# VH-VL binders against SAC3 family protein C (SAC3C): the designs that were tried, part 13

Target 1, 177 residues: SAC3 family protein C (SAC3C), of Arabidopsis thaliana (Mouse-ear cress) (q67xv2r213to389)
Amino acid sequence: NMEQLAKTLTSLYNIYDANRKPDYIYENEAEFRSLYVLLHLNPSSGVMGEPLSLWFRKLTFALVKSKEICFVRNLLRLYRMGNYKNFLSRTASEATYLQYCISEHHIREMRLVAVQYINNVCYKLQPYPLLRLSQNLKMKELDVESLCHECGLETCTDPDGFTVLPVKQSTFRSPED
Key: E = the ipSAE of ESMFold2; O = the ipSAE of OpenDDE; V2 = 0.75 times the mean of E and O plus 0.25 times the DockQ between their complexes.

## First folded at step 11 (VH-VL; framework fv_felzartamab)

Design e5 (from c2 with light chain S92D; at its last look DockQ between E and O 0.05; V2 from the best seeds 0.00; counts 0 for: pae E 7.2 > 2, placed apart)
Fold by ESMFold2, look of step 11:
Structure e5 (fold): chain C 177 residues (1-177), chain A 119 residues (1-119), chain B 107 residues (1-107)
Amino acid sequence: as target 1 above (177 residues)
Amino acid sequence: QVQLVESGGGLVQPGGSLRLSCAASGFTFSDYAMNWVRQAPGKGLEWVSGISWSGSSTYYADSVKGRFTISRDNSKNTLYLQMNSLRAEDTAVYYCAREYFDSWGFDYWGQGTLVTVSS
Amino acid sequence: DIELTQPPSVSVAPGQTARISCSGDNIGSYYVYWYQQKPGQAPVLVIYDDSNRPSGIPERFSGSNSGNTATLTISGTQAEDEADYYCQSWDDSTSVVFGGGTKLTVL
């Protein structure tokens, strides 16, 4: 439950702040603080808490420079841009176990953003190769095909046997989570 | 045939303001994220600002944050850059650039418009 | 801030292979884009997503990206390839970063 996790993390952060030592980061503190950013990537998710702009202002200089906080600040920017390729690549190569577990919903969101984008705005690749989606989305082709079908899109097989997505289908729908 | 045409450049004194426009044609403008990239005379490329295809998200290089505002009017196929508090170091050719469809690189660029900030 | 470092110049004889490097900390975890710019012209995208060619870009252009270095390779270099080349990727402190550029000279 993401709301319960957010409350638990807030309690942990209050303990860190009540015991603040200058230029000190408690064991795993940077990672646990990074989880707050990942919980709030989508402001419409309904997870309670202060806005990230205010939240970042409260971080110490040492935390701001930490690897963990720099990483999630970059993910936040990629998420806001809809840059699904770099979001998925960075998450796959750099996320800790905990960061990945909290990100799984956003990983699915980025994959859905990609499918919608390709169907709506891709002019140069028609029909669009699922192999290209598979590479960009970090998914097996069968899973990509399943995702397209969940979105109400049909896939086809081209004469060479490759699976493709005919774009500009009017049947696109966001799947329910 | 994709075309991007910048306008609104010129000579401005330090502290002045300019608004740049980029007229887009030959593609569905409202489906693309757009960016401004500048190049000072004899120097390299520097990203300035970006905006999502809906206009809901905007991004700025640290060097222009708080002074420049990117916007778009999808009904007029036009991208804008409002430039306030101009400095000599803002002198450059300003390019309008389109994001490549399933890539975050820039596949089409305008001809650029020159902004000169000088006394 | 991450900086993308390119050599300021590279010279190659016609028909030979030119390699232009773009160095940055852990750049292999990011997609890299390459642009060609001829004097008085706007940049042209020649490589996207590390190694892919946009339609209309000659097969002699190729790219790679691993570890701390991305490389643009031009095989069979021709006189018209003489230009400035820029790499572009993502900077952790900002959204987009360009390398300083490399002037390719074909002698």
Scores: ipSAE 0.013, ipTM 0.604, lowest interface PAE 7.2, mean pLDDT 86
Fold by OpenDDE, look of step 11:
Order: sequence, then structure tokens, then C-alpha cells
Structure e5 (fold): chain C 177 residues (1-177), chain A 119 residues (1-119), chain B 107 residues (1-107)
Amino acid sequence: as target 1 above (177 residues)
Amino acid sequence: QVQLVESGGGLVQPGGSLRLSCAASGFTFSDYAMNWVRQAPGKGLEWVSGISWSGSSTYYADSVKGRFTISRDNSKNTLYLQMNSLRAEDTAVYYCAREYFDSWGFDYWGQGTLVTVSS
Amino acid sequence: DIELTQPPSVSVAPGQTARISCSGDNIGSYYVYWYQQKPGQAPVLVIYDDSNRPSGIPERFSGSNSGNTATLTISGTQAEDEADYYCQSWDDSTSVVFGGGTKLTVL
């Protein structure tokens, strides 16, 4: 439950703030602080808590410029810009275990965005190899195939034995719909 | 593309009131915090007010606190600034500005609307 | 409360490097944003979070921030870069704050 997590993190942050020392960051505080940002990547998520604009204002400047906060702020930008490629790449390569776990829902969202984008923009007349999509989505090819099917897309095997998305399909639908 | 268009500026006497509007398009308005920044003629930029994406949080510069009210209608993609008890020093071009991914920087600005407070 | 101070004007010849400073007490601890404003136009964000360029901003624009000074650097300055430049930051007490602005003249 993301709402409960948000409340728990808020309680934790209050503990840090209550024990704040000038120009001091507690061990793991920056990572724990970064989790709040990830919980609020989608402003319409309905997760309890104050908006990020206000939340950021309450952080110490040392925290704001920490590598953890910088990282998740970059993810925030990538997410809201719809830059699925870099979002998925950076999350896969740089996120801590906790950051990744909290980001799983957003990762799925970005993968769906990617699948839709690939279907609508990247190919019209030529088949699209699932292997390439697998590389972009940072997931196994078989899982990509399942995701595509979940999105209402069909796959087939090309003459060379590779699994591909055939020509552009009009049957795409987000599983969230 | 992102567009912000301010309106409602004009000439008003000291003590008067004016309501500015900012029409947003080209992006999901309800996802972004919005701000007002003003610039007196021949002077620099001055932050006036900010509002969260939902409108639940509002912020004001000390110079306008108690006199100005920022609000938004997400269903109309419109930002507002109600200005009461206007003073000569409030004379400025008023810009609406989109907050850069919930940071206190601004990535898109309107062309501004001129407010002149004079007797 | 943080206060940002900029030189009123800076002049450079075409092709030379322009440097505009933004001074503030311990400004290096804050994130600084830079805006370009040409006459009769709205400000345009050219640097965010000290040293990052938004899409569409030429690579000749760069930013740094350490100690008490943030700096906007324009390498290979072009005539089109002539404009007013404003630094901006924020803190918990003063919220958003702008520098006084710097007029960059390309000779």
C-alpha cells in the first residue's frame, strides 16, 4: 500500500527533522528521502502527502543536492516528459533495491508508454523485433511478448525465426483502461 | 507545444482591484504547479505567488501577501491572480510561469500582461 | 534570507566567452536557475539546477555553482546572445528569489 508507505516515510522524515543537526545528513536519510519523490512521480496518483514542490522546499540543501535526490529528480523529469527509454535505462542501472521496488509501478507505466509509442510511431510497414523492444524495456523477450499481448497486440515469427510485432496494429489498449 | 497566455491587465487607480487570467494549453495543466512573476518597467524579475497542481497549497511574496490571491481552475486550464488594494509599486508586466517539474524554477512563461496602477 | 547579486552589465566581443556571476551567501548550497530575456520578450530558461540545459538551449551555455558564486558561461558568444540574464534560486524562508539581472552586450 503506497499510501501507508507514504505515511510511514513522513513519520520517518519527522524523526530526522526533529533531530536535525546543521549541515548533517544521517546515514541512509538521502535514500529514504528519495523514496518520497518516487511515490509522487505521478501527480495524479492520489498518494497522500504534500505536493513535491512544497516537499522539496522543506528539505535541507544538503539533501536536495545529494546524489539520491538528484537521481530521483532526474527520474521525475524523465517520467513526466515521457522519456521511457532513459527512465527505464537509468532505473535499471542506478536505482537502489528500495528505489526500484517503489518504482515498479512507474516502470510498468513507462513500459506501456513504450509499447504504445513503438506500435504507433516506430513501425508501419516493417515488422518490429521483440528483441529490440526487450532491450529498450529492460525486460526479457518472453515478458515483452506477454506485455504486448496484454496490450492487445499480436506477435508472430518472421522468416528468420525471430518474434516480431507485425505491421502497425490498431488494437492497442492500455491494460489500465 | 506549451502555451501560456495572460490577460486581464490594464489601468487601475490606487486601491483598486484587478483579476488576471492565464490560459494554458499544450500540456496537462493539472499536473503542474503554476506561478506569477512580475517585472516593473525597466526593472528586474520579482516572484509574486505560486500554487500547487491541485490548488491545495498557495504561496505569496511578502510584498503582496494579504492583498493578492492566487487560484486555478483545472477544468478550464486557467490560472488566476486576484489583486486587491493595488499600489503604484504593483505596476508591472505580470507573467504566468510553469514550474519546472515541481522545482522552484520556471520552464515556460507567458508573454505577460501589463498592469498599471496610477491615479 | 538569501540575496542574489549580479553585475549590472557585461560586455564581450563575438566569439569570446561571456561569464555572468550571481553572488550570494553560500549560494553553492542552493540550486540556481538562469533565464535569458530579450527586449519585449518573456524570460527563457537556459540553465536549471546549476548546470543543466533544457532542450533547445545551445551547448555554448553552461552553468556552475560553488561557494558564494554561481556563474553562467556562454562560450563562443554570438550576437543573438545579447540579452538580460537573471539568476534565480529559492529557500525555505524567502521562497523564490531573483538576481538583479545582467545586461550582456555583444560588441
Scores: ipSAE 0.224, ipTM 0.744, lowest interface PAE 1.9, mean pLDDT 91
ESMFold2 (binder alone), look of step 11: mean pLDDT 92; pTM 0.943

## First folded at step 13 (VH-VL; framework fv_felzartamab)

Design g3 (at its last look DockQ between E and O 0.02; V2 from the best seeds 0.00; counts 0 for: pae E 12.4 > 2, placed apart)
Fold by OpenDDE, look of step 13:
Structure g3 (fold): chain C 177 residues (1-177), chain A 119 residues (1-119), chain B 107 residues (1-107)
Amino acid sequence: as target 1 above (177 residues)
Amino acid sequence: QVQLVESGGGLVQPGGSLRLSCAASGFTFSDYAMNWVRQAPGKGLEWVSAISGSGDSTYYADSVKGRFTISRDNSKNTLYLQMNSLRAEDTAVYYCARLYWDSYGFDYWGQGTLVTVSS
Amino acid sequence: DIELTQPPSVSVAPGQTARISCSGDNIGSYYVYWYQQKPGQAPVLVIYDDSDRPSGIPERFSGSNSGNTATLTISGTQAEDEADYYCQSYDSSTYVVFGGGTKLTVL
């Protein structure tokens, strides 16, 4: 589970720190350290550890400037800002396999935020095409439709044969994980 | 409100020593990495040294390595810069700067203290 | 060592857009920070993490970073924006690195 992973990574980090050489980064160290950030992206996740603000202050500049740490710092900001579009775009295009696996829960969270936002704000006067939503969520259209249904939203087919979300619905609910 | 106040600057001869201080207030001092940045008269900014919140890690520019020592006393909310073997090219306004909490820029700066190295 | 290069000076008329470049090898792979410094004052952070603004910084200030160039853009430049501007990033060898600075003159 995620807690066990966090403990394992902490042990690994201690090994890195115990064997630290000046201006040296071990192979895959930056990636493994980036995973710590992703595990702690949501402070309410229940994962044990120090606040990320303190954690970042302890990193060497060599690690700070690594593409992996830069990447997850950007994701952290996007996540906190609720910028689902860029968060989902960057995770889909730039995340490593392990980064993506650890981020799956956060990706789902951001997709739910997106669906709620579209229903409440963008879907006021006219139907919203699921194809457009699929592009933003980085999902297949059929999977987007399923997600919308899980959120208590209905879909329909417009006269042109495209699946759409009808105007704002009051039945939205966040599904349980 | 966050405040940083430098002191200890003055006139010193080449080869001399000087100790700068930076008094911090308005935040939890020990949670932040602190830096020294200097600016020669009419010139640009030059990073000098950095120290972690706990004081366990220190970093120096090549131009001052072996001559300058950065330290801190978290019980006094004070940052220090011990400058030895001073050279004419060390003449500058010295700023203490706080590292941004969630980034790696400097979000707060002191007013600076002038160090003049001249015979 | 990574060297950040800025133009020594940039001039702009009031209300026009000022652009200050900061060039470095593969600088787009690193976060860039921008500082404004007025005469006799300490520097002020105006852009962090390439494009984010600290609270209190006007929206007319924006930043971008890609490839080998980071850019500070000031839209609708005002007289009070006349100052020196410095870009800053990180280097594995020198830790923190500053650009040479750019003097922005509002004509």
Scores: ipSAE 0.020, ipTM 0.569, lowest interface PAE 6.4, mean pLDDT 88
Fold by ESMFold2, look of step 13:
Structure g3 (fold): chain C 177 residues (1-177), chain A 119 residues (1-119), chain B 107 residues (1-107)
Amino acid sequence: as target 1 above (177 residues)
Amino acid sequence: QVQLVESGGGLVQPGGSLRLSCAASGFTFSDYAMNWVRQAPGKGLEWVSAISGSGDSTYYADSVKGRFTISRDNSKNTLYLQMNSLRAEDTAVYYCARLYWDSYGFDYWGQGTLVTVSS
Amino acid sequence: DIELTQPPSVSVAPGQTARISCSGDNIGSYYVYWYQQKPGQAPVLVIYDDSDRPSGIPERFSGSNSGNTATLTISGTQAEDEADYYCQSYDSSTYVVFGGGTKLTVL
């Protein structure tokens, strides 16, 4: 569970800090420290731990400049902006296996933000092709169709045989439980 | 190569009518929503109307609702704007613009056609 | 409905960074698009989806959108960047909304 993982990571960080060598990064240290950011992307998640604003202040200069920390700081910015395209794209191309596994909930959250935006808030006059959603959401087309149905939206086949999402459906709802 | 060419602009008296056309080529016209955007001389851009790729859904700015009718003929790759009950404030260059398929931006614009409403 | 406010003009020296703002209530929840319009020409899309650059647009053009403000940034501004710039977004009541435009002068 994520709470236990956060406690374990904090214990690991205390070990790193107790053995701190100036301007030195232990093997995999940047990756493991990046996981803390990913666990706390949503401040309302209820995962225990130090707020990210204070947490970042404690990082060494070398860690702040590491590719792993720079990556998750960018993801944090994208998450807070609701920029689902760049969040999903960078996660798919740059995340390590561990970073991806921890991010699964936020990846789903960004995909739901995208479906809601395309259906209700974004200006869209024509049905949205599921192939484009698949590319934008980094999901297989079948999984995109399932996600739309979970959101209370129907998909259909256009005259050329492509699966599309008709937009402005009044039946949108956030899936839960 | 995507190309949009407007025509049908001209001088008309207040209360008169005009029909604008936009000939499209270089892309599958029926797959794209099309828009009219106008620009009064020396002024900024103002969205006027939009129509879905199939033609089934139409949308209008409040300033033109009830007076303008957008339509398309997908067999002729042509977008239309029927403008009735014209007013002096409708004087502008009218652009047809293609909505970028998956990003909601206008990626291709025509050269514009001038509509002048004056007594 | 959302109203997009831009400064009427911005002046920069060549090589300096120009920043053109687009203010709107909660605009950070919607994507913003930027257009460049040179005299006698149709507008050209230079930024879409807040920060993405179409093919053929120089790297010195960038965009951001957060809170109530979107910003078009032109680094290393050149004489050919002199133009009018419009932001554009959407809302549920009026659909397409343009800002009033900003005249960028490079002197």
Scores: ipSAE 0.000, ipTM 0.526, lowest interface PAE 12.4, mean pLDDT 85
ESMFold2 (binder alone), look of step 13: mean pLDDT 92; pTM 0.942

Design g6 (at its last look DockQ between E and O 0.17; V2 from the best seeds 0.00; counts 0 for: pae E 17.3 > 2, placed apart)
Fold by OpenDDE, look of step 13:
Structure g6 (fold): chain C 177 residues (1-177), chain A 119 residues (1-119), chain B 107 residues (1-107)
Amino acid sequence: as target 1 above (177 residues)
Amino acid sequence: QVQLVESGGGLVQPGGSLRLSCAASGFTFSDYSMNWVRQAPGKGLEWVSGISGSGDSTYYADSVKGRFTISRDNSKNTLYLQMNSLRAEDTAVYYCARRYWDSYGFDYWGQGTLVTVSS
Amino acid sequence: DIELTQPPSVSVAPGQTARISCSGDNIGSYYVYWYQQKPGQAPVLVIYDDSDRPSGIPERFSGSNSGNTATLTISGTQAEDEADYYCQSYDDSTYVVFGGGTKLTVL
């Protein structure tokens, strides 16, 4: 589970630190360290470990400027700002397999945020096409439809044969509730 | 919104002491490293001291080591700078600055408090 | 110890591009931050992590950092951009370090 992974990574980090050489980064070290950030994106996740605000100060400059750490720092900012569009876009396009697997829960969270936002803000005047939502969520249209239904939203077909979300619905509920 | 408000500045004689305070609000104070940066009249910015979020680590510029002490009270959301053995060259506006939680820059600054060391 | 060197002043005509350099040995290996300071005001972060802009900072501000030089670029410079600009970085030995500052004059 995620807690066990966090403990294992912490042990690994200690090994790296104990064997630190000046201006040297071990193979895959940056990637492994990036996983810690992803595990702790949500402060309320319950994952054990040092807060990120304290954890980052222990990284060397070489690690901080590594591709992997830069990537997850950006994701962290996007996540906490609620920028679902960029978060989902960058995760889909740039995450390693392991990074993506660890981020799946956060990806779902951001998709739910997006659906809620669309229902509350973008729905006032015109139906919202699921195809557009699919593009933003980086999901297949059918999966988006399923997600909307899971959130208590109804879909319909417009005169052109496209699936849309009708006007703002009051039945939205977070599946996590 | 994030706010930092410095206080405690004033006129002091060489060899004297002064204690600055910075009241923080609008964020979880204990999660952030806090710093003091000073600026002599008509001069550039000079980092003075920094302290970790928990307060367990402190850092000082060589120019103030042994004379200045940075501390914080997280229960009061307040940052302190105890300045002893003050010198004329310590004359400056002292800014309280918050460091980025995931980086090394300062994203929020107070308006500063003036410290004048003169006989 | 890392030392950051800036030109004391840079002048630019309105609408032109201003470039302010920040030189240091191997500075490209460190993150650089830029601050704008207007008279009687506290510094304002305008660039972080070499090239990223905080919310509220105009897009005409950009940053780069490679080799021994970091650069703050202001495209389409406006009169309101006249200010002092400081670069800042970090070093394990010195901790936080600032450049000497650059006075940008908009002619």
Scores: ipSAE 0.183, ipTM 0.734, lowest interface PAE 2.0, mean pLDDT 90
Fold by ESMFold2, look of step 13:
Structure g6 (fold): chain C 177 residues (1-177), chain A 119 residues (1-119), chain B 107 residues (1-107)
Amino acid sequence: as target 1 above (177 residues)
Amino acid sequence: QVQLVESGGGLVQPGGSLRLSCAASGFTFSDYSMNWVRQAPGKGLEWVSGISGSGDSTYYADSVKGRFTISRDNSKNTLYLQMNSLRAEDTAVYYCARRYWDSYGFDYWGQGTLVTVSS
Amino acid sequence: DIELTQPPSVSVAPGQTARISCSGDNIGSYYVYWYQQKPGQAPVLVIYDDSDRPSGIPERFSGSNSGNTATLTISGTQAEDEADYYCQSYDDSTYVVFGGGTKLTVL
């Protein structure tokens, strides 16, 4: 439950701040503070809290240089650039359990960005093999095909039996959920 | 357009003092950590000192701790390095460099100012 | 204290792949940054956070970092890539540390 997690994190941060020791990081503090960044990756999401630009400026130097904060800062930049490949790859290989759980809805958003980019902009391969999407999106091929259909796109099979996406379909739409 | 312009370098005898300045323009100065990095002639890069965007936190390499003082004036968009008790080993080109508060990389560098410590 | 070790020089033929190593104890737990410096010029950031490129840096520049070694890779090396290359990382005692630099020669 995202709402209860946010409330618990807020209470935890208040306890950390009330007991602040200079250049000290409590056990797991960097990970728990990193979750704030992941909750606010999309500023339009409506999650209550201060903007990330102000929030980051309040971190201690020790927290700013921590592995956990550096990781989520990189995810934030990848998310805002629409770099779905690196976002998904780094999340799969580097996220802690908690970081991954909070990121699941952003993972779906990045997968949708990929489908939109490939259909509307990318012409490197025509038709585009779903096996390549499966690898880049960290999804099974059947689930990739389902995602394409949710986006209003049709798939077909080539003579070798592989599923492909004919690109430049004018029917693309972003699914609501 | 981002610009960083160092000044205040020159010749000084061992034990002397210099104050370096770095004038910043083209960005919100207080959003960035500012740093000094030096390079002795024919040698590699050596980080000297850093200061947080607010100015609340300052950091120094062991080789300069106690002798150099970093400071900033966010109202003037200016970074400073007060260098005291200078030694021949401090001879270098001194660069000011900025980094976004959420990174440890330096994305913009000034042209550098030469400090020569010689009798 | 962490020390970053780079080879003093690397030579490659034009069009070939250059690899510049940066070794440090447990460096894979920290982000690594790479700078290019041409004679008489200030350094230019070419890789940040291990593997990311700043705007305007060609995709032939790439980076990796795992275990005790970070690597800057330049594919299709051009004469203009001839420069000194520095890796940079950080720790809690010195906050910023540079490698000794590698002179890349394109023959």
Scores: ipSAE 0.000, ipTM 0.477, lowest interface PAE 17.3, mean pLDDT 84
ESMFold2 (binder alone), look of step 13: mean pLDDT 93; pTM 0.944

## First folded at step 15 (VH-VL; framework fv_felzartamab)

Design k4 (at its last look DockQ between E and O 0.66; V2 from the best seeds 0.00; counts 0 for: pae E 6.2 > 2)
Fold by OpenDDE, look of step 15:
Structure k4 (fold): chain C 177 residues (1-177), chain A 119 residues (1-119), chain B 107 residues (1-107)
Amino acid sequence: as target 1 above (177 residues)
Amino acid sequence: QVQLVESGGGLVQPGGSLRLSCAASGFTFSYYAMNWVRQAPGKGLEWVSAISYSGGETYYADSVKGRFTISRDNSKNTLYLQMNSLRAEDTAVYYCARVHWDDYGFDYWGQGTLVTVSS
Amino acid sequence: DIELTQPPSVSVAPGQTARISCSGDKIGSYYVYWYQQKPGQAPVLVIYDDSDRPSGIPERFSGSNSGNTATLTISGTQAEDEADYYCQSYDSSTSVVFGGGTKLTVL
């Protein structure tokens, strides 16, 4: 579980810190350190630890400039901005296997944000094709349909045989509620 | 083949009224939101109005709000723009445009109809 | 409402790469659309959803959108690409907005 993972990562980080050398990055250190950021993307998470702002300040310059840390910093920014489009796109295309696994619950959160946004916030003037939504959410169309239903939204079939999401449904509810 | 054909443009005096039509064919009109976009001579594109697929919702640019009314008859595959209290600055080619299937942007445009407001 | 800013003109030699920018506050959070308009013709959609091409649009057309700038890129620019190009986006208030347009000249 996430708590066990957090403990394991803490132990790993302590090992890195105990063996810290000036201007030296151990192999895979940047990747593993990036996982800490992902664990703490949501400040409301129950994961024990210092604030990310303080955590970043303690990183060496070499680590901060690593592609792994730059990547998760970008994800953090996108997450905080509610930019589901880029968040989902980048996690799908650039995350390592471990990064993606740790990010799964955040990915789900952003997918829910996306569905809510598509239903309520966007330029809603016609039914939204699920195929397009699947592309944005980086999901299979059937899974998107299930997600929409899970959110209390209905889907229908247009005259061309495509599944679409009617707009501005008042029945939307977050599964997390 | 998707086709949009505007009509109803012409010369009108300031304060006058004009009704534009856009005849749609080649697609299921009733499932697509439609828009009007205009272009003054030698100028850029300006969004004017939008209407939902069912006609239940309408939106207007501030520049035409209260003066223009967008509507549609899905049984006739026709989009309308009623323009009242016309001003010189309303002079433009008026395009009807179909909303892209993902509900953003405009994937098909008509050839436009010219509206000239002049005394 | 968001405001989209384009350079009024861009010039490129045949075969070279043309880049047309569209700047707006946090434009990267929204989808951007690009339209090509030749004299006396209606606009034609060339890029939708930041980087996707409609059927029939040459592969030399590409788009990107990040931060505060969207960019239309035309690689291997050809004479027939000379036209006005408009970016378009939207905001959460259901407002549609166009950029001012860019005249692309192929020298």
Scores: ipSAE 0.300, ipTM 0.741, lowest interface PAE 1.4, mean pLDDT 90
Fold by ESMFold2, look of step 15:
Structure k4 (fold): chain C 177 residues (1-177), chain A 119 residues (1-119), chain B 107 residues (1-107)
Amino acid sequence: as target 1 above (177 residues)
Amino acid sequence: QVQLVESGGGLVQPGGSLRLSCAASGFTFSYYAMNWVRQAPGKGLEWVSAISYSGGETYYADSVKGRFTISRDNSKNTLYLQMNSLRAEDTAVYYCARVHWDDYGFDYWGQGTLVTVSS
Amino acid sequence: DIELTQPPSVSVAPGQTARISCSGDKIGSYYVYWYQQKPGQAPVLVIYDDSDRPSGIPERFSGSNSGNTATLTISGTQAEDEADYYCQSYDSSTSVVFGGGTKLTVL
C-alpha cells in the first residue's frame, strides 16, 4: 500500500505548495515531506516520483534546515553507504511514529544487509556473537537467530550458553519475504 | 582475573630461531582467537599473526609469512610463535593479545617479551 | 585493504578537549578500535565499535567514525591521559591494521 501512500503524500505536497507562505512551515509539514525521502531510499523500490536529487532542490530553506528533513537526509546517506549500525540506531532513537511505520521495510533491508555483511567480511577466526547482533540490529536475540536461519545460515551455542554465528558460510541467501 | 604472560624472548643472531610462548589464565582459552602484535623500540604497533579459537586457521602479515608459525595448545592454555630466519627488522617487543568474545577488540594484552636480533 | 593514518602528535592543555584523528578511505564502513599505551606498558583498549567504552574506561573518552575519518575525543583531558594512541581496524582479508600512532602531550 506504499503506492497509495505516495499518491496521498503527493496531493498533500501540492496543497502545501499552492498555499506557500514565505519562510513558513505548516504544522507537521516537515514530517510529512520527510516521508517522501523514506519512501525513496531505495531507487529500485518501484514507488513513483522524481529522483531525490531534484526533490531536495525544491525544498524551501526553512524545510532544508528542519529537524525532520535533516534526519532523513542523514538516513539516506547511511543507507547508501550500507552503514546498517548507524542507520538502525538513529532510526530507533530519532524516528517519529509515522517515520518508523513507513521505514519498516527498510529496517528489515538493513538488518539483512548486516547479516550478509557479517557473514562475508567479519573476523572468521572467532564466531560472531548473537548478543552483539541483537544490540546492533535492535532486535531480540531469538529474533536475530531466526533472521540468520531465514538467510540460510546456521547458529551454534557454546557450552556456556552463548549463541554465535559462524561466519563465512557459503549457504547465505536473501529471503523472499 | 585474565592474565597473559609472554616468555621466550632474548638475543639471537640473524638467521637464528626463537620460540615465544604466551601462558593464559583466568578465562576459557579455547573460546578465543589470539594474536601476536609486535612493537619495535620507539615505533608503533605492527600486527604479526592470528590464530582461530580452535587452532584450525592461521594468518600472517606479509613481513613474516613463511618464517613465523603461530600455534596453540588449548589443553595447556598456551599460545606459541615459532620464529625462524630472524632478521634485524624483527627486533621488537612481542605481545600476545586476546580477541574479545563480543566486540572483537584486543581487550587483554600480555606484558610483552623482547626479541633482539643482532650480531 | 585500508591504510590508517594518524597525526604524529597532538598537544592539549589540561582540562581542554583533545581530538586524535584516524584517516582511511571509507573508514566509516569499518569498525574502529582505539588503544592507549603509556610508556613501558602494554596497550589498553579504550574504545571499541567506533564509539563504545569498555568497563572501567572514563566517560571523558569518546569516539566517532564517519566518512574517511574516525576520531578519538578526550574531553577534560587530564595529565594521566598523556600517552600514545593507536587506531585499529580489520580489513576484508582478515588482517589487522593499526594506525601509526599519535603521541598526546598534556602541557
Scores: ipSAE 0.014, ipTM 0.547, lowest interface PAE 6.2, mean pLDDT 85
ESMFold2 (binder alone), look of step 15: mean pLDDT 93; pTM 0.947

